# Ledger of designs, part 5: VH-VL binders against q8vl04

Target 1, 152 residues: q8vl04
Amino acid sequence: MKKQERQRYIKRLLSSNEIERQEDFVKLLRAEDIDVTQATISRDIKDMQLVKVPSATGGYHYSMPVQKQMDTEKKLKRTLKDAYVSYATQDKFVLIKVLPGNGPALATLIEAMHYDEIFGTLGDDAHVLIICKSLAMTLELQQKIQRLLSDH

## First folded at step 19 (VH-VL)

Design i2
Fold by ESMFold2, look of step 20:
Structure i2 (fold): chain C 152 residues (1-152), chain A 122 residues (1-122), chain B 107 residues (1-107)
Amino acid sequence: as target 1 above (152 residues)
Amino acid sequence: EVQLVESGGGLVQPGGSLRLSCAASGFTFSSYWMHWLRQVPGKGPVWVSRINSGGKSTYYADSVEGRFTISRDNANNTLFLQMNSLRADDTALYFCARDSSPGEGSYYFDYWGQGTPVTVSS
Amino acid sequence: EIVLTQSPVTLSVSPGERVTLSCRASRSVNSYLAWYQQKLGQGPRLLIYGASTLATDIPARFSGSGSETEFTLTISSLQSEDFAVYYCQQYQYWPLTFGQGTKLEIK
């Protein structure tokens, strides 16, 4: 698996798990059929500049740097506000309609946020289709979208 | 069988704080998402907050975000709502409610308590 | 925000009658609609979810129908314990919303 593709999986794991130790990355990736050594994970942690932050239950866990997440969220908010037309939901799907030419950029930014609610995202020229992990998460993702569209 | 009992409501001045509790029995509390809702007499309920089964994931209505904190103690089958910076429009009857779908949650509520009143006025 | 409008606001009826309560959504909520019964001094009780699915231990005289924007709760033969306020609730769009209620009263 290529380095960039593997690091995307690591970001996704961080969004849904509190990971304290490097060996837990290896176990979680192997559960998803991604074979990787601890040495490779150690290099990925350094390359991605992962930090350890306090857990709510005590101890520490790995996380993306706050600065990188804020930069991505800032771009997402601006792109969404500039291109947004409407959204609708059905079952586990959220379909965002955007001004033509903006779907791929918006889809890329949404993927970069690594929202726990999202199973996958697909964009075409004027749409972004978001597939959520559950019906409840589809409802909760809407709050995130609405906050990105607001001045709050 | 399933029973939810709220407590901790009362009269408080604006800017004050209250901590609501909900004692649960008759079901496996740790398997369910739990919610707080509130209701002004003559109106429909308004959703306030939810916490997932394990207590690590929380969501709040925009009107209470940053002021209210939901939590749970699965060992003692108790749900909590810490309410800070209270204001007059927080005045309502507060209900705890069980999410109807164990695990993933559903955002409709099969069992509710009888409610605990909260009045915020000077 | 999705507005749920219930009608009538109050309905005076006698036991044994067939009762139909309406809930109209300002936008399609597909079938993600629940109905609740609330008696004085009590919390709501779930009657129907998914527009038409009867909740656990609810009497068969209750039924729900409709989709998209128009929903109906029917009580086929009203019993004395059915006098209460009834609410609809949508869970398709954030934020969750409830209707203002229909009070079902004797007479």
Scores: ipSAE 0.659, ipTM 0.868, lowest interface PAE 1.1, mean pLDDT 91
Fold by ESMFold2, look of step 19:
Structure i2 (fold): chain C 152 residues (1-152), chain A 122 residues (1-122), chain B 107 residues (1-107)
Amino acid sequence: as target 1 above (152 residues)
Amino acid sequence: EVQLVESGGGLVQPGGSLRLSCAASGFTFSSYWMHWLRQVPGKGPVWVSRINSGGKSTYYADSVEGRFTISRDNANNTLFLQMNSLRADDTALYFCARDSSPGEGSYYFDYWGQGTPVTVSS
Amino acid sequence: EIVLTQSPVTLSVSPGERVTLSCRASRSVNSYLAWYQQKLGQGPRLLIYGASTLATDIPARFSGSGSETEFTLTISSLQSEDFAVYYCQQYQYWPLTFGQGTKLEIK
């Protein structure tokens, strides 16, 4: 598996898990049928500039750098507020209507957030189609969208 | 038989804290998402929070985000709700509920406890 | 958010009668609608999910129908144990919402 593809999986693991040890990355990746060594994971941690942050339990866990995540989220919130028209949901789909010309940029920003709820995202000129992993996650993604649109 | 029993409710002053517990039996607790809901007399229930089967993913209603913490102990089949910075509008009967879909969430609830009352008043 | 309006608010009926309870949604919730029964001092009990699917161990006299914005719960030949408050709940749009309830009481 290519390095970039593996590192995308690592980002998704971080969004849904508190991972304290490098060996836990190996175990979780093997559950996704990705066989890697701890040496490979150590290099990925370095390349991705992962940081350790305090856990609620008093230990530490790996995380993406706070500034990089904050920059992406700020840009997503701004872009969504500027272009948003409405959204509706059907089954595992969330369809966001946006002002023309804004779909691809918004889809790219949503992908960069690596939300655990999302299987995939497509954008055309005036829409963003989000495919969620389950019906429950389609509900939960709506809370995220509503918070991005709010002045919280 | 599936059974859920809440405890830990009571009378507290605004700004106070309570920890609710829910003892589960009669099913594989660690396979289900668990929820807290609350109900004011004369009204329908209101959803408060959920935790996934493994305990690592949590969601909260906007009204309680940052003040309440849901957690679970799968070894002892117990669900918890830590409630901090309590307000008068948190006054309600609190239920724990099992999500109907094992392994994944459905957000409809097949088994509920009897409820534990929480009153926030000075 | 989605408002679920139940009617009637209270219904007085005798055992053996057929009753129909209504739930109207302010926006289409497709078929993501559940019905619950709640007796005094107890938590709700799931009766119906998906608008029309009978939950496990629920008597066949209960049935649900409807889609989009208009839903009904029908109880054929009421039994004495069916007097309770009934709630509908939607789970398509965040946040989840319940109706205000219909109290079914003995005449």
Scores: ipSAE 0.681, ipTM 0.873, lowest interface PAE 0.9, mean pLDDT 91
Fold by ESMFold2, last read:
Structure i2 (fold): chain C 152 residues (1-152), chain A 122 residues (1-122), chain B 107 residues (1-107)
Amino acid sequence: as target 1 above (152 residues)
Amino acid sequence: EVQLVESGGGLVQPGGSLRLSCAASGFTFSSYWMHWLRQVPGKGPVWVSRINSGGKSTYYADSVEGRFTISRDNANNTLFLQMNSLRADDTALYFCARDSSPGEGSYYFDYWGQGTPVTVSS
Amino acid sequence: EIVLTQSPVTLSVSPGERVTLSCRASRSVNSYLAWYQQKLGQGPRLLIYGASTLATDIPARFSGSGSETEFTLTISSLQSEDFAVYYCQQYQYWPLTFGQGTKLEIK
């Protein structure tokens, strides 16, 4: 498996797990049929610039650095502002209308933010459909969208 | 009977701080999202902030983000609002409110307190 | 931001009358609309949610109707304790907003 592909899996593991130890990465990757040594994980942690942050339960867990979060948000903000037309909501759905050709790229960027409010995101040529986890989260996601569209 | 009692309001100079408290009784406090709203006399309420049941998820109105902090103590059935860098336009009656939907939020409010007044002036 | 416009601003009525209060939204809020009653010196009291669902312990003389942009609160036979300010609130679009209120006062 290529380094970049493996590191994508590591990002997915970080989004759904609090991982305290390097050997836990090895266990979780093996569950996805990805064999790696602890030495490889150590190099990946260094290459990805992972940091340890405090856990609510005491101790520390691995996380992506704040700078990479900001780079992704900046890209999303720029892409959304350039392509945005309007949005509407219905039930647990947020439908963003965009200029043609922009839906899939925007959907990918929204997924990369790992917003807790979102169950899933689909894009077609001129739309992004966001499915939220609850009615309250559908309302709360709108604040994030509005902030992405504003000049802060 | 559900009861919510706010306290901690007062007169403060611009740039000052206040901490509001809301004492809750008559329901399982730890099962509900809790909100703060504020109201200028003669106008409708304005939503300020919410905190989920466990206290780990918070949301703020844009006008107060970065200045106000909502928190809760589920052991003592108390909701808090720490208000920093206060401005004249923060002047209002502040209400503690229970979210109507147990276990998850609805953003409509079935029980409110009586309010605690906050005045920010030189 | 969704503007909720309530009418009338003030309504003078006698006990026993049927009262109808209006709330108009600047954009469709589907049925995500609540109604509140607020008496002087008190916090609001939830009357109606989902445009038409009566909240717990609210007298049956209160009812709500409407959808999308036009909503109505009706009090079928006004009681003396019903004189108050009434607010509508939408929770479809961020930020959630309240109307400016309708004051119901004794004629």
Scores: ipSAE 0.726, ipTM 0.890, lowest interface PAE 0.9, mean pLDDT 91
Fold by ESMFold2, last read:
Structure i2 (fold): chain C 152 residues (1-152), chain A 122 residues (1-122), chain B 107 residues (1-107)
Amino acid sequence: as target 1 above (152 residues)
Amino acid sequence: EVQLVESGGGLVQPGGSLRLSCAASGFTFSSYWMHWLRQVPGKGPVWVSRINSGGKSTYYADSVEGRFTISRDNANNTLFLQMNSLRADDTALYFCARDSSPGEGSYYFDYWGQGTPVTVSS
Amino acid sequence: EIVLTQSPVTLSVSPGERVTLSCRASRSVNSYLAWYQQKLGQGPRLLIYGASTLATDIPARFSGSGSETEFTLTISSLQSEDFAVYYCQQYQYWPLTFGQGTKLEIK
């Protein structure tokens, strides 16, 4: 498995779980049929510059560095606002219509956010198709889209 | 029989705080998403917030984000809404509601409490 | 963002009558529409979801129909306990929204 691909899975785990210990990364990845050593996880933590942040329960858990996530969100917000035309939803799908030439870049940026609501994202020249994990998450993802389009 | 009972409402000045509680019984509380909604007399309800079954995922209406905090205590079958920095337009009857779909949420609500009134006035 | 407009605002009827309540959406919500009954001093009671699916333990005299932007709730033979305010609610677009209600009054 490529380092970048493995680190994308780690980002997804962080968005869906509060992980306090390195061994828990190994257990969670094994549950997805991804075998890694704790040594590999230690290197990934260092390479990704993961930080520990307070949990609601009074302990700490691993998280992505705030500055990297802010940079990606800023790029996504700018790109979406510049290209956005409209969106519609059906079942577990959100279809964002964009100005021609912008779909793949937006799809890549949305994937980089690792939103828990999203199963997968595809872009063609003038559309981004987002496939959500549930009907409720399809509704909730819309709040995120609307916030990205707002100035506040 | 499914029952939801809200409490903790009252009269408060702008900028004040209140903590609402919702006691649940007659169902497996920890299996359901729970919601708060509010209603101004003579108008339809307005959705406020939800919390998932485990309590780890929360969502808020834009009008209350940053001021309200939803939480739950699954051991004691209780839902909470901490309301800070209250404004006059938060004045409403507040309802606790069960999401109709166990485990994943649906955003329509099969059981509601009787409501607890909150008045924010100078 | 989605406005649900219910009509009429108030309807005066007698028990035994067939009643039809309307809900119109400002944009298509497909069939992601629920109906609720609310009596004074009580919380709403879910009647219908998915535009036409009857909720658990709701009497068969209630039915829902419609799709996209036009929806109706029908009570085939009104009972005395059916006098209440009725609301529609959409759950396809964020934020989810309710209509302003139709008050069903005894004539």
Scores: ipSAE 0.716, ipTM 0.887, lowest interface PAE 0.9, mean pLDDT 91

Design i2
Fold by OpenDDE, look of step 20:
Structure i2 (fold): chain C 152 residues (1-152), chain A 122 residues (1-122), chain B 107 residues (1-107)
Amino acid sequence: as target 1 above (152 residues)
Amino acid sequence: EVQLVESGGGLVQPGGSLRLSCAASGFTFSSYWMHWLRQVPGKGPVWVSRINSGGKSTYYADSVEGRFTISRDNANNTLFLQMNSLRADDTALYFCARDSSPGEGSYYFDYWGQGTPVTVSS
Amino acid sequence: EIVLTQSPVTLSVSPGERVTLSCRASRSVNSYLAWYQQKLGQGPRLLIYGASTLATDIPARFSGSGSETEFTLTISSLQSEDFAVYYCQQYQYWPLTFGQGTKLEIK
């Protein structure tokens, strides 16, 4: 499994579970037939900059860094608005055309958002190609992109 | 036979709230994405909201985002739409619809209910 | 958004006639187009998806064709129960959009 895909899965797990320990991530992922080690999860946690927050019932659980996510989204929105030319879709593919020089940065920001709709992302100088997980996800990613563009 | 039966519609004042229900039968409810659409007489349907199979993911039309909440009870084969801060332009016949693609969704709808009317008026 | 324009708005026909309904998209939607039938007092019923695939339990007299921006729903021999409003719907681009509908009425 690709790192980005795994991290999207981790994000999804965080949205539906209060996960207290790294071992719990491993267990949950393995339950989904994703072979992963605690070392890998540890790296993902650092890479994703997960933070521990207090639980309502006491103790702590992992959470996405709210401020970092907000900052990333702001940067994504800014980059997209500044560089956006057009986008088109075909099946599970979303192709975003941007002004030259902006493709890699935009792709990086999109990846950093860990959108559940996305299977993978590629970028070149003036394009970002997004592969979605399903046709439905393609439509929903469009909604997300449109909202970013419209300052929703 | 697949059946969807909406209920909960009625007359409400602007700013009011309604909760719609959709009773599903004849299929594995928990395997399908479910949708709400609405239709003004003489016009085509308009998509309102969707919920995935497990109930953890939801999407809304811009016009209802922040006001409506879609949810489901898979144990009782029931879909819900909580409508708050209702406006006159929310007036329509509201349909429950099944997404045609089990599990992953496709956003075309193979089965619809008969609809429940919602009227928002002073 | 993708605008779907259906024509004609209303069509008066007699049972047994061949009927052709058109749906034009303002932009290519490939084959991500569905057709629905809606009778008075009922919810829509899916007829065609993927532009040309007949939905389950739909009579063979219904057929869909077309791609990109031009689509057609054909009823080979109109039956009395076919008098209704027909809608096309695209599901390639957000937001989802429906046509304004074509009403088939008895001549």
Scores: ipSAE 0.823, ipTM 0.937, lowest interface PAE 0.5, mean pLDDT 94
Fold by ESMFold2, fold request of step 22:
Structure i2 (fold): chain C 152 residues (1-152), chain A 122 residues (1-122), chain B 107 residues (1-107)
Amino acid sequence: as target 1 above (152 residues)
Amino acid sequence: EVQLVESGGGLVQPGGSLRLSCAASGFTFSSYWMHWLRQVPGKGPVWVSRINSGGKSTYYADSVEGRFTISRDNANNTLFLQMNSLRADDTALYFCARDSSPGEGSYYFDYWGQGTPVTVSS
Amino acid sequence: EIVLTQSPVTLSVSPGERVTLSCRASRSVNSYLAWYQQKLGQGPRLLIYGASTLATDIPARFSGSGSETEFTLTISSLQSEDFAVYYCQQYQYWPLTFGQGTKLEIK
């Protein structure tokens, strides 16, 4: 079977299943009468640039790069909805206050978004400190933060 | 001496489109971020959009995102604003402005044009 | 968004007078405040940035002061060409905002 055709099947499987292990790809494809080796699946994962993202049940599952970012953004909005208090800026810094216990989770989610404006992010129990690459980017990052906070 | 000259304004119906131009001279256009702002008579200016010096990065006010497109032609020292799906509340005098900080952006504006009027009315 | 409240709305003065214009921010903008002059039929002209730094080629009679939420533009000896509308603008918080202006007119 053609590489492109096989990869379309893999994409379909990702849309319908949370697949945590490479061998699960082989099992699911075999159920559709498509025999592939695990080596072939490993090469397809590399070619398609599949990523692992957190599952609702714990652990990780494979996703297309676009789907990974969408899932992360949903979690980020949810975390902000649940825990956000306020933010302020100074120079190249944005400081977000959150309800106690939520800083590390928020910091991890912000890092996973890979915003171009951000040099680095640190979280403590009730704060996330975002260090931006420039003064202009510090101002512009605020638009992204405000959009995440809208429509709670 | 720095000069910015806007053109392309006019009367347009709601839902229509208009393309604004800004001719720049007297400075190294390709080294500066450029902005569009607009002003309703009797009010302060309102920021609309910016484009970085190379033209690869753009930002928009929430009220115009998805409808307006900023672009630049560094070879001809020209800034553009394509305005689609125009509404009555887009009616204003539109200015192009140079960002005061070469190469990095500052979001305050040392040189402005004289503006081009845009009226959106049925 | 940050509201900048300028006062007075209109000020009638004579040439030679010392003029003080006020800008109050709804939240601290530190020193990220600019002042502009706008004459009828023209675009704004940058006077001050960083609350107190005089822009290039601006006459020394203009000065800015203040920080956080309270800012002042001063014209030490008003000239006939200074009659205009004056705006403050903050660039600390998104979105950028301008005040509604103070009109400086001949008494």
Scores: ipSAE 0.732, ipTM 0.890, lowest interface PAE 0.8, mean pLDDT 91

